# VHH binders against Putative glutathione-dependent formaldehyde-activating enzyme: the designs that were tried, part 5

Target 1, 157 residues: Putative glutathione-dependent formaldehyde-activating enzyme, of Halomonas elongata (e1vbt6)
Amino acid sequence: MLLEGSCHCGAVRFRVVSPHPYPFNRCYCSICRKTAGGGGYAINLSGDADTLVVHGAEHTSIYQAEIDGLTSPGERHFCSRCASALWVFDPRWPELVHPFASAIDSDLPRPPERVHLMLENKPDWVEIESREQDRCFAGYPDESIAEWHARLGLEEG

## First folded at step 14 (VHH)

Design t4 (from q1, 16 letters changed)
Fold by ESMFold2, fold request of step 17:
Structure t4 (fold): chain B 157 residues (1-157), chain A 119 residues (1-119)
Amino acid sequence: as target 1 above (157 residues)
Amino acid sequence: QVQLQESGGGLVQPGGSLRLSCAASGFTFSSYAMAWVRQAPEKGLEWVSSISSSGSRTYYKDSVKGRFTVSRDNAKNTLYLQMNSLKPEDAAQYYCARVPKDWAPFDYRGQGTQVTVSS
């Protein structure tokens, strides 16, 4: 699926092809919560880095989180004008890019189940809002984004 | 079975150069991005460099950028790391790793090759 996204002010627009367009993962870690998580979590999608096209790239900035005193190679791209979180690029996986679902303007499909991860970092005031079919993890889940889609027959390629 | 075999490690003086090789088999090498990681004593595993499946895109940890060059020869199923201007902090066991096609931990790496930097 072709994903189209933008920042709120319109200075940055982008396109990316994703075989995994379902916004099912709710990550409650402090980095996601603070950089892109209006409800106490963020959702990262997955896309093919070779297909990423960016308009207005001069208006993006990059944040690299410190984890245990070390700077992560993961690049959190955001609009320098309006602060909208746009995508994560991690050079350890050079062929992937991870748009934030919050930045996507395309109609995203509704996931039949959700995953709630990094709950050990969740503040007490944030409610998980889990459903019966949802899965909850204190840390990372036992499925990748691609494996979740494959198990449910939801891949686009 | 996925197999990765690193070679080319050794002892080198500060400022010296060394070229590591990684022979790959058991999978379609040209279809996968590859990475170099390293581990120094009492340290965790540290990402060093990655290269896309075609070789057209390369990425480096900041501390090695400009000194190390990752490359690949898809006809020979071989990954390389040219290490120039070596520093004592580069001393480590170096591993070749296959990058999964999804956002998942690296599940395949070789046995490693030792790089020692001393005078």
Scores: ipSAE 0.721, ipTM 0.904, lowest interface PAE 1.0, mean pLDDT 91
Fold by ESMFold2, look of step 16:
Structure t4 (fold): chain B 157 residues (1-157), chain A 119 residues (1-119)
Amino acid sequence: as target 1 above (157 residues)
Amino acid sequence: QVQLQESGGGLVQPGGSLRLSCAASGFTFSSYAMAWVRQAPEKGLEWVSSISSSGSRTYYKDSVKGRFTVSRDNAKNTLYLQMNSLKPEDAAQYYCARVPKDWAPFDYRGQGTQVTVSS
């Protein structure tokens, strides 16, 4: 599915093809919460890096987290003007890009279940609004974004 | 069975060059991005370089940019790492790895080949 996204101020707009467009995955880690997660979590989608088209790229900036004194290669792209978190690109996986669901303007399909991950890092004031079918993990789940879609028969072209 | 076999390691002087190869079998090599990682004694694995499935996009850890070149020959199912201007800090066991098609840990790694830089 072709996804269209933007920052709030309009300085950056982008398009990307996502074969896995369901916004099911809520990550509660401190990096996601602080850089992209106004509700206490962020939702990363998956996209094909070769299909990413960006307008207003001069208004993007990149954050790379420092972990144990080392700079992560992962690039968190955001709008320099309005601070909207837009996507993650990690050069270790050169064919992938992960737009944040919060930046997507296209209608996204409703997930039949959600996954709540990195709950060990969740602050107490953030409530998990878990449904009966949802899955919760203290750390990383045992499925990738693609595997979740395949298990539920929810792939997009 | 997925197999990755590294070769081309050895002893070189600082400033020297070395070319590593990785022979791949048991999967459709041209469909996967590939990576080089390395491990010095008593250290963790360190990402060095990645290359897209077609070879059109290459990426490097900052400390090796301009010195190392990753490449691939999809007709020969082989991944390469050309290492120039070698430094003592490049000494390590080097492994090639298959990059999964989703955002997950690398899903296969070979036995490695040793690079030693005399100083």
Scores: ipSAE 0.745, ipTM 0.917, lowest interface PAE 0.8, mean pLDDT 89
Fold by ESMFold2, look of step 17:
Structure t4 (fold): chain B 157 residues (1-157), chain A 119 residues (1-119)
Amino acid sequence: as target 1 above (157 residues)
Amino acid sequence: QVQLQESGGGLVQPGGSLRLSCAASGFTFSSYAMAWVRQAPEKGLEWVSSISSSGSRTYYKDSVKGRFTVSRDNAKNTLYLQMNSLKPEDAAQYYCARVPKDWAPFDYRGQGTQVTVSS
C-alpha cells in the first residue's frame, strides 16, 4: 500500500510503500510518548526505504535519543516548523523506514488486534484501551511488525 | 543452509589498515542488506556498518566514519570492510551479518575474524 503523509503545517510531505499498513502497535516508552505520542503512546508503521519520497526535506530535523549517555543510531525525523513527528530511520536496517501513523493521511486499515508494548514506562494517568484480543508487554513484544502481519494474513505486497 | 565466512583479520599497529572479506552462500546474497558487527572480550555485539542489498547505500557507526568503507560484490557473493587508521578501540572479533527484511535482530552471522591493534 502506498502511504501518504505530512506534517501539520504542510512544509513536509512524503510517500512510502508499505506491505504492513495496519496501525496495530502502541509503544508507551518515554521516547515515543514525549516525541510523538501526547496521549501516551505512538504507533510505528513499516515501509520500504527505497520507495520513500520526501517533499520539503529541508524542513525536517533529526533527533537521536541518548541512552546511558550514548547516542542511538536511530533517527527520529520531524518537521522543524511545526514539530510533527514523521518517521524513524535506523541505519542498521538500511532498507526499512518507520513512519508514525499520526503522520499518515492515507486511510489506514483497522487492525483486528493490537499490541501494547513498553508498558513498564507507561505513566499511571494513561489508560490502556485494550480489547480481549490485544496483547500486552512490559517490554518489547515477541513479534516484529512483519511477523504480526504475516501471522494474521494481512501483508500487502 | 546460510553460511557466512569472514577472513582478513590480523595484527596491525595503530594507524594501520586491514581489509576484511565475507564469503556468503546458501541464500540469495543480492537480495539482502548486510552488516558488519564486532565484539570485544566480555562485551556485547556492536554495530559497525550496514550496506543495502544493491550496495547503493552505506552507513557507519559514528566512531568509524571516514576510516572504514563497506562494500559488496554481488557477482562474487562477497561483503568487504576496508579499515584504515585503525585504533586500539577497534580491536575485536569482526562478524558479517545478514540484515533481516523486517525490523528484527540480525538473523545470521559468521564465525568472525580477529582484529588486533597493538604496538
Scores: ipSAE 0.733, ipTM 0.910, lowest interface PAE 0.9, mean pLDDT 90
Fold by ESMFold2 at other seeds, fold request of step 17:
Structure t4 (fold): chain B 157 residues (1-157), chain A 119 residues (1-119)
Amino acid sequence: as target 1 above (157 residues)
Amino acid sequence: QVQLQESGGGLVQPGGSLRLSCAASGFTFSSYAMAWVRQAPEKGLEWVSSISSSGSRTYYKDSVKGRFTVSRDNAKNTLYLQMNSLKPEDAAQYYCARVPKDWAPFDYRGQGTQVTVSS
């Protein structure tokens, strides 16, 4: 699926092809929460890095988190004008890019189940709104984004 | 089935150079991005460099950028790391790794080759 996204102010627009367009994973870690998840979590999608097209790239900035005194290679791209979180590019996986679902303007499909991850880092005020089919993990889940889609027959590619 | 065999390590002086090689077999090498990772004594694995499946895009940890060059020869199923201007902090066991096609931990690496930098 072609994903089209933008920042709130319109200075940055982007497109990316994703075989995995379902916004199913809710990450409650402090980095996701503070950089992209005002409601307590963020949702990362996955896309083909070779297909990423960006307009207004001069209005993007990059944040790399410090973890245990080391700068993570993961690049969190955001709009320098309006602060909208846009995508993550991690050079350790050079062929992938991870747009935030919050930045996507295209109609995303509704996931039949969700994953709630990094719950050990969830603050008390955030409620987990889990459904019967949802899975919950204190840390990382046992399925990647691609494996979740493959298991459910939802891969588009 | 997947096999990765690193070679080319050794002892060099600071400022010296080494070229590491990784022979790959048991999978379609040209379909996978590849990476170099390293481990110094008493430390965890550290990502060093990655290269896309075609070889057209390369990425480096900041501390090695400008000194190291990753490359691949898909016809020979071989990954390379040219290491110039070596520093004592580069001393480590170096591993080549296959990058999964999804956002997942690296699932295969070789036995490694030792790089030692001493005066």
Scores: ipSAE 0.723, ipTM 0.904, lowest interface PAE 1.0, mean pLDDT 91

## First folded at step 19 (VHH; from t1, 22 letters changed)

Design x2
Fold by ESMFold2, look of step 20:
Structure x2 (fold): chain B 157 residues (1-157), chain A 118 residues (1-118)
Amino acid sequence: as target 1 above (157 residues)
Amino acid sequence: EVQLVESGGGVVQPGGSLRLSCAASGFTFRSYALAWYRQAAGIERELIASISSSGRTYYVDSVKGRFTISRDNSENTMYLQMNSLRAEDTGLYYCARVPKDWAPFDYWGQGTLVTVSS
């Protein structure tokens, strides 16, 4: 599926192809929550990095988190004008890009189940809106985004 | 069986050059991204450079301009050309196959030692 996204002010627009468009993965880690997750979590999608097209790239900036005193190579791209979180690119996985669902303007499909991850980092005020079929993990889940889609028959090729 | 075998390490003086090779077998080489990692004494492995299956390259700042990653899909081999070597480049250099998903790496070589000393 072609995903189209933008920042709030319109200075940055982008497109990316994702075979995995279901916004199922709710990450409660402190980095996602603070940089992209006003409700206490962020939703990461996955896309093919070779298909990413950006208009207004001069209005993007990159944040790299420090973890245990070391700078992570993961790049969190955001609009320098309005601060909208847009996507993550991590050069350790150079073929992937992870747009935030919050930046996507395309109608995303409804996931039949959700995964709540990094719950060990969830602050007490955040309530998990869990459905019966949802999965919860203190840390990382045991399925990748692609594996989740494959298990449920939701891949778009 | 996936195998990755590094070679080309050795002892060099500061300012010298080395070329590392990673010979791969047991998988469709051209369809995977690959990476070089370095482990210095007492610290975790760190990304040095990566290369996508389409040939896009990425470097950490500490080696940018000095190191060049490349691949030869006809020979199933990845390379790291290391120029202008410094003492801080000393360590074990590992090649790795990048998973197609965002997931922990599961296939590493055994490492080749690079020592930069006067």
Scores: ipSAE 0.706, ipTM 0.905, lowest interface PAE 1.0, mean pLDDT 91
Fold by ESMFold2 at other seeds, look of step 19:
Structure x2 (fold): chain B 157 residues (1-157), chain A 118 residues (1-118)
Amino acid sequence: as target 1 above (157 residues)
Amino acid sequence: EVQLVESGGGVVQPGGSLRLSCAASGFTFRSYALAWYRQAAGIERELIASISSSGRTYYVDSVKGRFTISRDNSENTMYLQMNSLRAEDTGLYYCARVPKDWAPFDYWGQGTLVTVSS
């Protein structure tokens, strides 16, 4: 599925093809929460990095988290004018890009179940609205984004 | 059976050059991204460079401008050209196949040792 996204001020617009467009994956870690998740979590999608087209790239900037004094190679791209979080690119997986669902203007499909991860980092005030089929993990899940889509028959060719 | 075999490591003087090779077998080479990692004594492996299946390349800042990653799909081989070597580049260099989704890497070579000393 072709996804279209933008920052709030309009200085940055992008499109990307996502074989995994369902916004099921809610990450409660402190980096996602503080950089992209004002409600207590961020929703990361998966996209094909070769298909990413960006307009207004001069208005993007990159944050790389520091963990115990070591800079992660993962790049969190955001609008330098309005601070909108846009996507994550990690050169360890150079074929992938992970747009934030919050930046997507396209109508995203409704996931039949959700995954809540990094719950050990969730602030107490954040409510998890888990449903019967949702999966909850204190840390990382045991199923990748692609495996989730394949298991539920939701892959796009 | 997926196999990755590094070669080309050795001892060089500071400022010297080496070319590492990673011969791959047991999978459709052209369909996978590949990466070089380095492990210095007492630390975890760190990304040095990666190359997508379409040939896009990425480098960490400490090697940018000095190292060049490349691939030859007709020979199922990835390369790392290392120029202007420094003592800090000493370590065990691994090639790796990148999984097609975001996941820990499962396929590594055994590593080739690069020692930069005078």
Scores: ipSAE 0.686, ipTM 0.903, lowest interface PAE 1.0, mean pLDDT 89

## First folded at step 20 (VHH; from x1 with F27R Y29F Q62E)

Design y6
Fold by ESMFold2 at other seeds, look of step 22:
Structure y6 (fold): chain B 157 residues (1-157), chain A 116 residues (1-116)
Amino acid sequence: as target 1 above (157 residues)
Amino acid sequence: QLQLVESGGGLVQAGGSLRLSCTASGRTFAMAWFRQGPGKEREFVASISSSGSRTYYADSVEGRFTISRDNAKNTLYLQMNSLKSEDTAVYYCARVPKDWAPFDYWGKGTRVTVSS
């Protein structure tokens, strides 16, 4: 599926092809929450890095989190004008890019189940809106984004 | 069963150059080099897309190291120039998984020692 996204002010627009468009995973870690998830979590999608087309790239900035004294290679791209979180690119996986669902303008499909991860970092005020079929993890889940889609037969393209 | 075999490590003087190779005995995708220095965690060095068209580097090696690959020989390379003592480490070749998942295939490593 072709995903189209943008920042709020319009200075940055992008497109990316994703076989995994379901916004199913809610990451409650402090980095995701503070950089992209005002409600307590963020949702990362996955896309083909070779298909990413960016308009207004001069208006993007990059944040790399420091973890245990080491700078993460993961690049959190955001609009330098309006602060909208846009995508993560991690050079350890050079063929993938991870747009935030919050930046996507395309009508995303509804996941039949969700995953709630990194709950050990969730502040007390954040409520987990879990349903019967959802899965919850204190840390990382046991499936990748691609594996979740494959298991449920939801891969597109 | 994929095997990754690194070679080309050794002792080299600061400011010198060294070229590492990694031969694969099976299907590869994007590939990467990592390293582990004394008393340190394994860290990312460089990666290259499956076609070889895109390359990425850790800040500590940008401009000094060059990753490349020869897909006809199923071989990954790391050209290391302007070596510094802090580049002393065991260097590991790895296959990048096709999805956003932990790395599952690593070489045994090749030791690089940069002397004063």
Scores: ipSAE 0.711, ipTM 0.907, lowest interface PAE 1.1, mean pLDDT 91
Fold by ESMFold2 at other seeds, look of step 20:
Structure y6 (fold): chain B 157 residues (1-157), chain A 116 residues (1-116)
Amino acid sequence: as target 1 above (157 residues)
Amino acid sequence: QLQLVESGGGLVQAGGSLRLSCTASGRTFAMAWFRQGPGKEREFVASISSSGSRTYYADSVEGRFTISRDNAKNTLYLQMNSLKSEDTAVYYCARVPKDWAPFDYWGKGTRVTVSS
């Protein structure tokens, strides 16, 4: 599926192809929460890095987290004008890009189940709004975004 | 089962050059070089897409190191120029997983020592 996204002020627009368009994966880690998590978590999608097209790229900035003195190669791209979180690109996985669902303007499908991950980093005041079929993990889940879609028969070209 | 074998390490004077190679015995995707210095954690050095069309570098090596690959020989290279003492490390070849996932396949490493 072709995903179209933008920042709030309109200075940055982008599109990317994702065979994995379901916004199911809620990450509660401190980096996602602080940089893109208005409700205590962020939703990352997955896309093909070679298909990413950006308009207004001069208005993007990159944040690389520092964890215990080590700088992550992961690049969190955001709008320098309005601070909208847009996507993550990590050069350790050069063929992948991870747009934030919050930046997507395309009509996304509703997931039949959700995954709540990195709950060991969740602050006490954040409540997990889970349903019966949802899965919860203290750390990383036992399947990738692509594997979740494949298991449920939800992949798109 | 994939095996990755690095070669080309050694002792070199600061300002010198080395070229590392990594041969793979099976299917590869995108590939990467990492390194681990004395008392340090393993850190990312460079990566290259499966076709070789896209390359990425850690800030500390950009402009000095060049990653490349020869898919016909199933071989990954790292050309290291203008070497500094801080480049002293064991260098590891790794296969990048197709999905966002922890790295599963690493070489045994090749030692590079840069003397001043």
Scores: ipSAE 0.709, ipTM 0.913, lowest interface PAE 1.0, mean pLDDT 90
Fold by ESMFold2, look of step 22:
Structure y6 (fold): chain B 157 residues (1-157), chain A 116 residues (1-116)
Amino acid sequence: as target 1 above (157 residues)
Amino acid sequence: QLQLVESGGGLVQAGGSLRLSCTASGRTFAMAWFRQGPGKEREFVASISSSGSRTYYADSVEGRFTISRDNAKNTLYLQMNSLKSEDTAVYYCARVPKDWAPFDYWGKGTRVTVSS
């Protein structure tokens, strides 16, 4: 599925192809929460990095988190004018890009279940609004974005 | 079961060059080099897409190191120029998972020591 996204002020627009368009995972880690998740979590999608097209790239900035004194290779791209979180590119996985669902303007499909991850970093005031079929993980889940879609028969071209 | 075998490590003087190789005995995708210095955690060095058309580098090595691959030989390379003492490490090749997932196929490593 072709996903279209933008920042709030319109200075940055992008398109990316994702065979995995369901916005099912909620990451509660402190980096996602503080940079992209005002309600306590962010939802990352996955897409084919080779298909990413960006207009207004001069209005993007990159944040790389510092972890134990080391700069993470993961690049959190955001609009330098309105602060909208847009996507993550991590060169350790050079063929993938992870747009934030919050930046997507396309109609996203409704996931039949969700994954809640990095719950060890969740502040007490954030409620995990889990449903019966949801899965919860203190750290990273045991299932990738692609594996989640494959298991549920939800992959798209 | 995929096997990854690194070679080409050794002792080299600062400012020198060294070329590492990694031969794979099975199916590969995108590939990467990592390194682990004395008393440090394993850190990203460089990655290359499955076709070889896209390459990425850690800031500390960009401009000095070149990752490449020969898919006909199922072999990954790292050309290391202008070596510095901080490049001293065990270098590991790894297969990048197709999904965003932890790496699970690593070589045994090849040691690079950069002397003054």
Scores: ipSAE 0.763, ipTM 0.925, lowest interface PAE 0.8, mean pLDDT 91
Fold by ESMFold2, look of step 20:
Structure y6 (fold): chain B 157 residues (1-157), chain A 116 residues (1-116)
Amino acid sequence: as target 1 above (157 residues)
Amino acid sequence: QLQLVESGGGLVQAGGSLRLSCTASGRTFAMAWFRQGPGKEREFVASISSSGSRTYYADSVEGRFTISRDNAKNTLYLQMNSLKSEDTAVYYCARVPKDWAPFDYWGKGTRVTVSS
């Protein structure tokens, strides 16, 4: 599926193809929460890095998280004008890019189940609001974004 | 089962060059080099897309190292120029998972020692 996204002010617009468009994966880690998740979590999608087209790229900035003084290679791209979180690119996975669902303007499909991960970092005020089918993990889940879609027969080319 | 075998490590003087190789005995995707120096965690060095058309480098090696691949030989390379003492490490070849998931396939490593 072709995903179209933008920052709030419109200075940055982008397109990316994702075979995995379901916004199911809620990450409660402190980096996701603080940079993109005002409700307590962020949702990263997965897309083909070779298909990413960006207009207004000069208005993007990159944040790389520091963990115990060590800088992560993961690049969190955001609009330098309005601060909208846009996507993550991590050069350790050079063929993937992870748009934030919050930046997507395309009508995303509704996930039949969700995954809640990094719950050890969840603040007390955040309610998980899980459904019966949802799966919860203190740390990382046991399946990837692609595996979740494949298991449920939801992949799109 | 996929096996990754590194070679080309050794002792080299600062300012010198070395070329690492990694031969794969199975299906590969994007590939990467990591290294682990004394008392340090394993760190990202470079990655390359499946076709070889895109390459990425850690800041500490950019401009000095070149990652490449020969898909006909199923072999990954790391050309290391202008070597510094802080490049001393065990270098590991890895297959990048197709998914955003932990790396599962690593070589056993090849040691590079850069003497001052």
Scores: ipSAE 0.760, ipTM 0.924, lowest interface PAE 0.9, mean pLDDT 91

## First folded at step 21 (VHH)

Design z1 (from t1 with F105Y)
Fold by ESMFold2, look of step 22:
Structure z1 (fold): chain B 157 residues (1-157), chain A 118 residues (1-118)
Amino acid sequence: as target 1 above (157 residues)
Amino acid sequence: EVQLVESGGGLVQAGGSLRLFCAASGFTFRSYAMAWLRQAPGKRREWVASISSSGRTYYADSVKDRFTISRDNAKNTVSLQMNSLKPEDTAIYFCARVPKDWAPYDYWGQGTQVTVSS
């Protein structure tokens, strides 16, 4: 599925192919929460990094968090004009890019279940609004996105 | 069965160079990104460099402009050219296969020792 996204001010627009538009990964870590997640989490999608096309790239900036005193290689791309969070690229997984659902203009399907991850980093005031079918992880999940799609019988979008 | 075998480690004086090799088998090598990691005594394993299936390369800040990762899909190998070596580069170096999804690495070799003397 082709995803199209943008920042709020329009200075940055992008498109990316997402073969696995499900699940919506709700990441509760402090970095995602503070940089992209006003409700206590951010929703990360998965996309093919080779297919990412960006218009207005001169208006993007990159933030790399400090974790345990070390600069993380993970790159959080955002609009330098309006501060919209756009996508994450981590060179340790160079095939992947993770657009934030909040930046996507294309219609996104509603997933049959959601994944809640990095719950060990969730602040006490954030409520996990999980349903019985949702999966919850203290850290990273125990199945791949491709395995998740196969288990749930979803067409690749 | 996925197998990754590192070689080319050794003892080298500071300022010198080494080239590491990783022989891969048991999977379609050309379709996977590959990475090098290292572990110094008493420290956790850290990412050093990665190369995508299409050949894009990325480096940790500590090795940028000194190390070069490359791949040979015909021979199923990934290499790490290490120049201007420092004593801080002393570690066991591991070759790893990068998962196709966002997930921790779970296939790497037994490693090859690199020791850089002052």
Scores: ipSAE 0.721, ipTM 0.921, lowest interface PAE 0.8, mean pLDDT 87
Fold by ESMFold2 at other seeds, look of step 22:
Structure z1 (fold): chain B 157 residues (1-157), chain A 118 residues (1-118)
Amino acid sequence: as target 1 above (157 residues)
Amino acid sequence: EVQLVESGGGLVQAGGSLRLFCAASGFTFRSYAMAWLRQAPGKRREWVASISSSGRTYYADSVKDRFTISRDNAKNTVSLQMNSLKPEDTAIYFCARVPKDWAPYDYWGQGTQVTVSS
């Protein structure tokens, strides 16, 4: 599926092809929550890095988190004008790019189940709105974004 | 069976150069991203460089502008040219295949020792 996204002010627009367009995972870690998580979590998608097309790239900035004194190679791209979180690119997986669902303007399909991850980092005020089929993990889940789609037969080209 | 075999390690003086090679077999090499990692004595294994299937290259800050990763799809090889070597570059260097999803690396070579003397 071709995904189209943008920042709020319009200075940055992008397109990317995603074979895994379901916005199913909710990451409650402090980095995702603080940089992209208006509801106490963020949802990242997966896309083919070779298909990413960006307009207004001069208005993007990159944040690399410091974890226990070590700078992560993971790049969090955001609009330098309006601060909208746009995508994550980690050069250790150079084939992939992970747009945030919050930046996507295309209609996204509704997932049949959701995953809540990194709950050990969730602040008390954030309520989990879990459904019967949802899965909850204190840390990382036991399947990747691609594996979740494959298990449920939801992959797209 | 996926197989990755590193070679080209050795002893070199600071400021010198060395080229590592990784021979790959048992998979469609041209369709995978590849990486080099290293592990110094007493330290965790760290990412050094990656190259996508389309040839885009990325480097850790500590080796940027000194190391060059490259691939030869005709020979199924990944190379790491290491210039301006420092004693801090002393480590076992591993070639790895990058999985196609956002998951931990699953295939590594045996490693090749690089020792940089003062």
Scores: ipSAE 0.777, ipTM 0.931, lowest interface PAE 0.7, mean pLDDT 90

